# Miniprotein binders against a7ua95r516to809, part 129

Target 1, 294 residues: a7ua95r516to809
Amino acid sequence: ASLSLLSISDLVPDLQFIFFWMSNAIEILYFIQQKSPAYMQTIELMDDKAGSKESLLSATISANEEAMTILEEVIMYTFQQCVYYITKTLYVVLPGLLDCNPFGTEPSSEQCRRAAGVCVCAVCVMPEAVRRVVSVFQTTSDLLQQYQVHSEIQSQMFAYLFFFTNVSLFNQLIDKGPARGWFQRSRVLQIQASVKILLDWAKGAGHNHLAQKFFAKFCSTVTILASPPQQLSQMSWKALCAEHPSLKPVQLHRILTQYQLMAELGPLPIWQPSSEDEAYIYRTVDLLESFENH

## First folded at step 10 (miniprotein)

Design bx6
Fold by OpenDDE base, second read of step 10:
Structure bx6 (fold): chain B 294 residues (1-294), chain A 101 residues (1-101)
Amino acid sequence: as target 1 above (294 residues)
Amino acid sequence: SKVRIEIEVEGPPEVAEILAQVIRWLAEEAGAEEVEVRVEDGRVKIEITGLSKRMAKYLLQIIKYLAEKYGVKVRYEIEEVPDLSPEEIARLYEEALRRAK
């Protein structure tokens, strides 16, 4: 009950402090890295009183290395905390993406705070369910920019968030899709349109490569399910494996089996797994994606 | 509201001193008004003034994480300090008394 009310806006105050400390630790780390050579040179230029210079240099290097190690730990910790809070928010809003109808005129309830009137920005014209997901990513981006977080850390954060989103959506679709009717063509087309809006946003935000990489499994699943029966029934197992390499054999088999049931297709010999894949299609442990393998 | 934080680090001197230095840097960058590091009885004591309560809370969480990771014992005390100095409060009080007459 309490998790359903959690919005990204509610977490912003806490996230701001975590981002502050992360950014601060990064700045200090870079400061040490940049000053260390100059400091070492200064020590090297000092009069060598009987080996004291070498000992001082060694001690300084060691202290700096240890300090940098600690700062790296702070960065990692704060990064993990950010991801933890952001993913909690994603967990709440992501199911809405699968249920939304992007073709419906849902009134955009939340006016963009930046406009005195009806905002016609790309985010405001999005379906509410998509907008909620995008809002999490946009808020994350805004915070990263506000605190001037290094681009590499930004990329890593988005990589993880896209990974998490893909795993969550994929697992929900595979596990609950048949029961919820998400495998129906009309619903699949809605999902496909919603995901396209999200991917278009990611492209506009400069994360196109990351989005394409980390959403591959979910996109492949949706693409297969969106395919007309006449087209998909002509594709062999090998062809489908080649076209959708992000899917494991067990996953592809599950998708095709559910598609067959939904489309009321008889047994299709052309979809029969190869002898090589036959052992793998029964590995149910590999059916759902894990959150741990990132 | 600003807080005063007193941190005591128990552990190997080398680790405690480096941790104290990192804490000092973090506090200074966070806009601490004063950071004092002392070594007393083989323990490193850090006193930080001028941080907000929220900022201090997160700093302490970071310190706790580091302490657990490096196997050092950390104790801390936090005291809320009023934003106005006693002298400023007294001055404002006297001014208010003068206006009420």
Scores: ipSAE 0.327, ipTM 0.665, lowest interface PAE 1.3, mean pLDDT 87
Fold by ESMFold2-Fast, scan of step 10:
Structure bx6 (fold): chain B 294 residues (1-294), chain A 101 residues (1-101)
Amino acid sequence: as target 1 above (294 residues)
Amino acid sequence: SKVRIEIEVEGPPEVAEILAQVIRWLAEEAGAEEVEVRVEDGRVKIEITGLSKRMAKYLLQIIKYLAEKYGVKVRYEIEEVPDLSPEEIARLYEEALRRAK
């Protein structure tokens, strides 16, 4: 009976059982796939009447296919339950990533604050907000490893978690960024550094390809916003579209408009949409990303 | 504590039998001590013993999902099995009775 935020640690007991049943179903499915050929050979070698052997073989194939389909449904159900609880936790902790400062000396579980007068080194330490996000990913990885979940399913899970994180961060930045000051250069550089910590974690965990693919939109946004005015002002709309193909015309136009305002590049627009894209820069329905597209 | 689960699956025999087989495999792989499948009165009955209460809870959630997906009806009952031997239960009862006095 507390208003305390749910942490990933609070969900671990429930997640352990869901991961257990998912792993259980995967192992049974794998066993059937491995043993089916041997059993079929045994039937084929039986010295019975042709009709009896054919009926048994046909019935066994049908039953195995239906059982495998049911096991695939169990795997899908348990996978979706894991994703539901993990993304619910991510949703709560992700906004903090946009406000944290990774360039400061910050106390962590491995470091303590000291009394005044003690020399403090300026060190890049993982901010608490970033640590909470990394903790969700690390706990997921640990559970997948503990229950020996197959690598393809691990990849699918992190693909979805990275997709969810990308959409959540992008939508927060675009929707609330102007009011929160998140488009100011100093804040953008902090966001870029925080995102790098997440990408470095993903690389270390063997998910670099998935992270590059699913963080593309948010990374493109932060890259544009962090660009020096001299460099960015020399790029055409077509060149920016080519470098950032993940961004829709309305998204790119919104980002460039905020950049121009915050960088104080003057009153005249320097990025003109192509004739093909002019109709789409005011399509507000396409501004925010959907969680349903992947 | 460990539990005894009785499950009844009602539906077309071809669907109910395959679901019962998958349920049996899931329980056996999870370390159930005994899994028995019977057909009575046109219904498939499954008895599972030796799973922990929490293991059983999540298995039943999976079974409910499958039942809805495949259009069959499932009914279940869970009974907790005491962890203590009859001798240990008798001793604890005797000690509790002596303390009450």
Scores: ipSAE 0.515, ipTM 0.783, lowest interface PAE 2.3, mean pLDDT 81

Design bx7
Fold by ESMFold2-Fast, scan of step 10:
Structure bx7 (fold): chain B 294 residues (1-294), chain A 101 residues (1-101)
Amino acid sequence: as target 1 above (294 residues)
Amino acid sequence: SKVRIEIEVEGPPEVAEILAQVIRWLAEEAGAEEVEVRVEDGRVKIEITGLSKRMAAYLLAIILYLAAKYGVKVRYEIEEGDPSEEALRRLVELIAEAYRR
């Protein structure tokens, strides 16, 4: 028996139950938030000489506070469980996106004939690795729609998923990229094309703003790596930092330094961050190594 | 040896929830034995156990970076029981400064 890749489809039954409970908790919380002010006002307008008005008001406030706390905990827990299962699936499928070729994918004859009228058309296909990632996002969207989850919760869910995807892809590219050949310009263009498929999906799904916000760091990194060395060498350090505000100077320095280490690209012009910035970076590395050896 | 970390997140609920999930994932990937996330008195609290001191330092530095980036305030405590705890706190602060910059 071998371990197979986890499919989002395998998780749908479990996710359906969690989304069902989350949706119900949200609806109840919304009902309490909408009706509570009117009910409290009605109690305040009561004329009660026995003092039971104060007792009823106090009991209503206490009950509403308790109910809201419990519902918030249920919503938090179910949201966390959905995110946990979905991101666990994403974690398995995301590395494949960095190592696939969207320009060289063998098209399905049936799909392309319908799209292009008896002709094979590459634009109607995507690499399996990219399809798996899109499938996770699409299944999530379908479940949120099926259970009529409020739009603000849908936005929170996709904000998290895009954030997770961005961080995972960025870390994989920076840590493993040089050894895997991912810093080669042709490979970076393939990565850029694959990411564009994800961004196009997000736009079609109504999440363009979230995708632009949460993919900014990875997109900036890919843009830098896709740029010809000659073009980058003509930009000042200030201009590079201004063009890529989503990257911290330390991150930008690391990216450019790793780009410079690609011997097959030939000699690259030297970009000089401030000596203070460099001293700070190296002091931090030295401290980490010192801690690691003790 | 293993350390216990308590983290408290303050900020907009939406961002705090996202950060809590990221922290859970990062802690599990770092080899944490146990991760507990709870909401208490309107604040998100995270308890992480079973991390090595090195992995704890890396995790906290990343968390502080993310908190600064998304406008969320994070407080943390590391259980005192090992002479290297002071060194770990100093390392986390230095790494956090690097990410801020």
Scores: ipSAE 0.000, ipTM 0.141, lowest interface PAE 19.4, mean pLDDT 69
Fold by OpenDDE base, second read of step 10:
Structure bx7 (fold): chain B 294 residues (1-294), chain A 101 residues (1-101)
Amino acid sequence: as target 1 above (294 residues)
Amino acid sequence: SKVRIEIEVEGPPEVAEILAQVIRWLAEEAGAEEVEVRVEDGRVKIEITGLSKRMAAYLLAIILYLAAKYGVKVRYEIEEGDPSEEALRRLVELIAEAYRR
């Protein structure tokens, strides 16, 4: 019950705190790493007053190593906490993306919190369900920029968030899609349009490569399902495997089987798995994606 | 806003002096405007001026950790712009939690 009410805005105060310390820890770690060699050289050039030089050098090295170790742990911990909170929020809003009709004139009920007038920004013109997902990513981006988090850490965070989003959407579509009618062409086209809006946002935010990489499975699934029966029925199993390399044989087989049922197509010999793949199409353990494989 | 930090180190003179040198170096590299190290009544006193609140809080967290590890006692006072004692406490808790994982 309580998780359904959790919005990214509710987490902002906690996230701000975590991002603050993460950014500071990275900055301090960096300056220690950069300045330690120069300081050691300075110590080495000092007059040796009664063997104190070696002791000072040793102690400084030890202290720096300990400090760096602590900072690395803080960075790792704060990163994990950020991901944890953000993914919880994504978990709540992502199902809405699959049910979204982006072609509907739903009035954007949420007033862009920015000042006077109808905001015509790309986020404000989005369907509500898409906007909620984008809002999580945008808030994350804004916080990362606000606290000047190192670019590599930003990239890693978005990589994980896109990975999580892909796994979540893919698994939901495969598992619940048939029962919820998400495999129907009209619904698939809605999903495709919604995902395109998300990908366009990611492109605009400078994460195009990451988005293309980590959404590949979900996008491939949606592309197959969006294909007209006349077109898809002419594609062989081998051709589909080659065009959609992100899909495992078991996944592709499931998608095609469900497509066949939905489209009321008879058995299609052209979709028969190769002898090499025949053993793999029954590996149901590989059907759904794992969150642990990142 | 810039802060002033006064640090008092109690412990074996050799350890206290070494820690003072490390603190001085860290403070200088962190952009402190002035760092003064004094020995009074067998205690090492370090006065740091001109640090940002952010850098001061982290410096203190590192110092407290090192002090605990090396068995020395550290007292500190912050003048003008307390990095939220609460923020420092939370940082220490985060560090402690990181090492428990």
Scores: ipSAE 0.025, ipTM 0.514, lowest interface PAE 3.9, mean pLDDT 83

Design bx8
Fold by OpenDDE base, second read of step 10:
Structure bx8 (fold): chain B 294 residues (1-294), chain A 101 residues (1-101)
Amino acid sequence: as target 1 above (294 residues)
Amino acid sequence: SKVRIEIEVEGPPEVAEILAQVIRWLAEEAGAEEVEVRVEDGRVKIEITGLSKRMAAYLLAIILYLAAKYGVKVRYEIEPGLSEEELKRAYELLKEAYERH
């Protein structure tokens, strides 16, 4: 019950705090790493009034090493906390993306209606379900920029969020898709359009390469399902494997089997797995993607 | 906005002096306008002026960590102050990170 009400806006105060400390820890770590040698040299040049420059130097080195260790831990912890909260929010909004009809006239967001005009920005023209997902990513981007987080950390965060999104959407589509009618051509085309909007946003945000890489499985699945029966029935198993290398044999086999049932095509010998893949198509443990191996 | 930080270190003189030097260096590198170190009544007092609130906050977090590790007592005042909640959460984050290591 409580998770369904959780919006990214509700988490912003806590996220701001975490991002603040993450950014500060990175900044301090950088200072220690870059300036410690100069500081040590300054100590060496000081008058030996306290009798042991060596003791002071040793203590400073030790303090810096310990500080760096703690800062690294803080960076890792704060990163994990950010990911944890953001992914919780994504978990709530992502199912709406699969049910979204982007071709429908959805009313403009309430937020843009309060401004004395129809906002025609890219976000305002998005379907509500897509806008909710994009809002999570945009809020994350805005916070990362606001706190001037290092570009590598930004890249890692988006990589994980895209990974999580792909796994979540892929698993939901494979597991629940047949029962919910998401394998129907009309519904697949809606999903494809919704995902395209998300990918276009990612491209505009400078994350095109990451989005293409981490959404590959979901995009491949949607592409296959969106293909006309006349076209897909002409493609061999080997050709489909080659065109969609992100899909495991068991995944491709499941998709094709469900497509066949939905399209009432009957058995298609051309989709028969190769002798090499035949052992793998029954590995149901590999059917769904795991969240753990990232 | 620029903040003023006053830090009081209570502990063995050798440790307090070393910590004071580290704090001075960190403050200077952080862009402090002035750093003053004084010894009064067996305590080391450090006054830092001209730091941003952001720089002051993480400097304090590091100082508190170092103080805990070396077994010295540190008192601080910040003007204008960070919210007590912000400081407490900062400390808790650092502590939790340390405990996981």
Scores: ipSAE 0.022, ipTM 0.395, lowest interface PAE 4.7, mean pLDDT 83
Fold by ESMFold2-Fast, scan of step 10:
Structure bx8 (fold): chain B 294 residues (1-294), chain A 101 residues (1-101)
Amino acid sequence: as target 1 above (294 residues)
Amino acid sequence: SKVRIEIEVEGPPEVAEILAQVIRWLAEEAGAEEVEVRVEDGRVKIEITGLSKRMAAYLLAIILYLAAKYGVKVRYEIEPGLSEEELKRAYELLKEAYERH
């Protein structure tokens, strides 16, 4: 009975109507925003007798503001519903991205397709776990395109989806990574390759700038963990903080401590935070990101 | 199949009239065949024709959300009758996320 457990494909028949109404509300809002200045200028140019010009201008402004507020509520409501159900689906499939091997080749029964006159019949070698994540983003893109949602709203939706994905992956890796062996170099390289497939999809879809911005924390984390010991050992704490500004000092120090253990780098700490950075507290709650922090 | 929707909004005239205008604009942008708004006995009545059953179900769910948000009373009729399942599903989808906030 609960829609929250459905796959993205199962949600499409309902999501399409929410996207439809969201798109319609956006078009109406933009029309009012574009026409309001011209109408106000027309009122400003009319002859004012017995204060009628000022009364008409004030009344029109108030009515337009109220109508725009209602339309903004419709847009925000429908947008939030779409994001809510898409992210619930995404949350279920994301952990698989951390525990799959993209270096293995598995034949796909998917049919070849043509797009923009180019054959996309390259053998599909994406792990099923990565394909499930990509399918959520692709379905979202298809719905936005089908209902001709304005590019600004499309960007906002993918900004939130990438933000959600980044936080979810980062929190899973930090919280569960040690117990699941995800900090082992071979596993980190697999994670990096899987994330690369997702980022390449985002680039192909025209969202490269958003992906670079909103995946920064998780990308910094896997970049550090995938770094050769010789290279990473030559960097100072200050240099690492400067190169990875998306990571809080406490997060960076936890990541480097795990790296030292997995790479079997000496018994003494190599990277020492300054006392001012206060990076010595390792409670899980202090390390995790909030889904509310944009 | 196409449906006819009749909506009656009861509340403070200023709020009811603006809400009815937004509903009218939403239906017109969606490609409704006819949209008529009347004020009778201190109530705003909206008649919409030419929307599919599913489009109408989601529009009604949005209208019910707005009615609750703005403290106005909404009554509606649809011809031919919308399935209880279609309207309930649309409303449940939108309500679940609202109630979580």
Scores: ipSAE 0.701, ipTM 0.904, lowest interface PAE 0.7, mean pLDDT 81

Design bx9
Fold by OpenDDE base, second read of step 10:
Structure bx9 (fold): chain B 294 residues (1-294), chain A 100 residues (1-100)
Amino acid sequence: as target 1 above (294 residues)
Amino acid sequence: SKVRIEIEVEGPPEVAEILAQVIRWLAEEAGAEEVEVRVEDGRVKIEITGLSKRMAAYLLAIILYLAAKYGVKVRYEIEETDDPEKAYELAKRLLEEYLK
């Protein structure tokens, strides 16, 4: 009950605090790493009037190592906390993306309604379900930029969030899709359009490569399901494997089987798995993606 | 906001001078606007101006770590310590505070 009410906006105060810590820790760590060789050399070049140069150098090394260790722990912890909170919000909003009809006229967001005019920004023209997902990513991006978090950490954050999103959407589609009618062509086309909006946002945010990489499985699934029966029925198992390398044989087989059922197609010999893949199509343990494989 | 830090180092003059030079260098590299080193009453005094609060906290933490490991007494505006264990704990606290 309480999780359904959790919005990214509700977490912003806590996230701000965590991002502040993370950014500060990274900044100090970077300072130590970049400056340590230079000031050690400076110490080495000093006159050893008291015979204490070696002791000072040793103490400096030890102090830096200890400080760096603490900072690394803080960075790791804060990163994990950010991911934890953000993924919780994604967990709540992602199911709505699969049920979204992006071709419907939905009213602008409440925030833009207060402005004296219809906001035509990219976010305001999005369907509500898509906007909610994008809002999580945009808020994350804005916080990362606001606190000037190192670009590598930003990339790692988005990589994980895209990974999580792909796994969540893929697993839901495979597991619940048949029962919820998400394999129906009209619904698939809606899903495809919704994902396209998300990918376009990611491209605009500078994360195109990461989005293409980590959404590959979900996109492949949607692409197959969106294909006309006349087209897909002409593609062999080998051709589909080659075109969709992100899908495991068991996953592709499940998708094609469900497609066949939905489209009321008879058995298609052309979709028969190769002798090499035949053993793998029954590995149901590999059907759903794991969140641990990142 | 920029802060001013005053540090006093007690110990053998030769050791204190070396430490003061290191502190000066670190402060300059940290973006200090001015660093002044003086010897008064057998103590080395270091005045650092123009540092951010964050960098000031960092420098203080590092200085206290150094003091603890090197065996010198350090005094700053907030606290004076000659106990290595206390200096170590204080340095950790300042580092933690910097992260807040």
Scores: ipSAE 0.019, ipTM 0.378, lowest interface PAE 5.7, mean pLDDT 82
Fold by ESMFold2-Fast, scan of step 10:
Structure bx9 (fold): chain B 294 residues (1-294), chain A 100 residues (1-100)
Amino acid sequence: as target 1 above (294 residues)
Amino acid sequence: SKVRIEIEVEGPPEVAEILAQVIRWLAEEAGAEEVEVRVEDGRVKIEITGLSKRMAAYLLAIILYLAAKYGVKVRYEIEETDDPEKAYELAKRLLEEYLK
């Protein structure tokens, strides 16, 4: 009944058992992969009498492949369960990142300063809303390390979590941002600083490459909104599209149109696509795709 | 709390036996005290002892997922063994069965 009070720490007792079973399945799969060649070599050294060796080899390969497939299903199931519970927690805390003010406090934590990189002059401590998001990622990292989950699976998990975070933040900013004042200059700078803290955490945790890849769309959006309107007005549509390849033309057009309305930039923008029909078609496709994903 | 879990897998022998083997490996790797697999009347029966109640619950969730995925029927029973009274009741039942 207290969903608004749910924290990642509340899920740890259950998540630890799901991570435990995932780790066990991975270990067994690895053992079979390593031992199967040695067993096959042993069979190969046997005397071949009336094809009995070939029959035994075939049966062993089949049984091992089926067992590995079942273990892969266990890994996939436990992985999806972890992702489900972790993203459920992220969904609750992510909107706070768009509404917090990281410029409200004096620097007091050297660890937060290091995690935030060189942003010590403007942002040296983690706002509570950002801390809640980071806590979800940190707890996930801690559980992956505690159960010694293979680095490839760790990378896949953070790829998914970053993808989810990026899509959720992007959709909220685009759909609700104008009405909630998130396109205002002061708010955009606060959002940019909060996102920088999150990305710096990811870099410190060894996930910089994944963060750069999966946050590209949201980062491009924030970068555009943080750019002076006069500078954007001097760029051609082609140049804007080239600078922000992670954004679809229709998404870029929507961002610039909303930004222009909020910033009161004056007459006729250079930010329109060459074809209004093209922009409309892409918007229709995006809406259908959004409904299918929700 | 520790539990004893009994699982019956019903389906094509080639599928049921491989599923039972994987379940056995998972339980053994998890530190189960005893894991027994036997075939009776065309069904594969698995008994697992010594897992915590939560560990066993999550293992069952995995087993039910696999059963649905591979089209086999699974029945299960769980008993808590940490309670001295429950341990005594279990021991009494096993003795009565043995004395038949």
Scores: ipSAE 0.635, ipTM 0.803, lowest interface PAE 1.4, mean pLDDT 78

Design bxp
Fold by OpenDDE base, second read of step 10:
Structure bxp (fold): chain B 294 residues (1-294), chain A 81 residues (1-81)
Amino acid sequence: as target 1 above (294 residues)
Amino acid sequence: SKVRIEIEVEGPPEVAEILAQVIRWLAEEAGAEEVEVRVEDGRVKIEITGLSKRMAAYLLAIILYLAAKYGVKVRYEIEEL
């Protein structure tokens, strides 16, 4: 099936099955972990009839270890499958966020599936491109809650999804931004507004800290690009590094160079990298983010 | 819905008795309303009442695993209440 036709709604039946087994496996694992010490102690306190106690204890330990190992494998597998399907849908919808004009879009007149009639909820009033991205996250959140998945696993899943989203958006902006005009001030402001809507959703969903942490690179990039030339030209390289610690020297240098070209600014000595960073600004291998570093 | 589980343990009496005590403890910790252990015809029978279907399934999985590792035979029946 062409990736272009894959919606999160099409994957819900498969995701439901995976989330069901993931949640069950976590619950069983938790039960074993919490109860194992107590029932092993109970066995140890029993009368030793003909050495049977030691054999039973050994068998119980071995069985628990094996069961926990299998359950951990099931949890990891189901987690990976969820991430795989969800990130495929994100891959399709994320480019639309960079091309979105949030200022000119009429509220979606489409009926919210959750309400009879025209819904004026925060999601329904979003630009279509932003709404599609938020819909992936909201569907994920709803499924995690529906199947009562452990809070730690929920946090790990959103951490990864935000990481993936940040890497994808950052890499697209850095690689294709100049050619697509995404570094132009008007387009940057559109991107900034779209990202703010996404961050506001994450805050409302209880994931504010994770969103701030994992979107730091993309947000820093957009913040720099959205800055007026008069303001940004007064900031030194060292000040920019300190204000945007999520950016590697090579990334900051690329952003500033492209900003300079777009704004038709002459060479700015104040943006010259320090002697310490000079060797790092040429490490082009570190320019784009890797999906493997999570 | 709650279930009633009847478990029969076949093996050496000493092993079956110890396993029955472990099963009793696990059932009580799982929130069983009643647990009865009896010896009939040289077999240990355990009756567990008041567990949810889900907890019953988890308990049975653990019991079957222990039984396999310890080399005893376990039979069970589940009735919905």
Scores: ipSAE 0.019, ipTM 0.315, lowest interface PAE 6.5, mean pLDDT 85
Fold by ESMFold2-Fast, scan of step 10:
Structure bxp (fold): chain B 294 residues (1-294), chain A 81 residues (1-81)
Amino acid sequence: as target 1 above (294 residues)
Amino acid sequence: SKVRIEIEVEGPPEVAEILAQVIRWLAEEAGAEEVEVRVEDGRVKIEITGLSKRMAAYLLAIILYLAAKYGVKVRYEIEEL
């Protein structure tokens, strides 16, 4: 696949065919599941003078079971193809979310006054980078709706897309954040505002529960980094672990170390790991998240 | 543009026949004008007419995936109508 194919608008024609075949396989599977009991009952009621009824019943059950398994393979294959193309597009556009500024457009004095005075938090625009990510999610939602894909499969697809987005953003922030200055307070607040736009989209689309579940790690990271120094300095290592259970000790330690450095706070002593966790704060193999799900 | 697809499945008859039946159902549900399944010389032959070229291409990708998954050999020909 070339880089030009990573635009979601360029992929729509191909995605339409994949969603079409996925939807067809689902409908056929549903039809077999719904009709199979009635057909078995019909065979059972047949007048079996030649002893063929038992053979026909057995053969029909076996054929239906195998056909359903094959249809499940078709559904899985087409689902995986959709996810593959959509996540390839997400992978390209997601890093831009960490560099964009939703506060970049300054309002006129009049707009600021009408938006509850000079409150900067009321002046958010959707940056192009955030719009690209939202467009991928919206296009996916539109295609699922267009092909009338069952709500359970819709939920599975967005669960995976949110999982992928969370892992991608977390890994980018942790791996490249120090060199890019992404841990600076002003940049963290920009990231927080951009992520809120994504979470608000998910809520509006009916996926609030999935977004809360699958964005937990990245949201915990941003929440800690955006915390005021007064508030964060009053929390022990144990309290932070309890509030942010999605973070591994090495991940939490890295985040707090960066916060300490960027906020120009004094020495590190207030966030010392417990003796049980001390061995785990240096496990660099556990620092980044895997894209593989069980 | 619409096409005619001829597919030949070679493998264990019980596997090939069920695959052909699923392929038939997929093509019929997609609005194919005609779908015929026949057994000749120990091979299952499927003829599908009336799908668009793009739609047929994706169906063939699915068929090739299934062939690899179930260990059967597939040959195909596409003719534009």
Scores: ipSAE 0.668, ipTM 0.920, lowest interface PAE 1.2, mean pLDDT 83

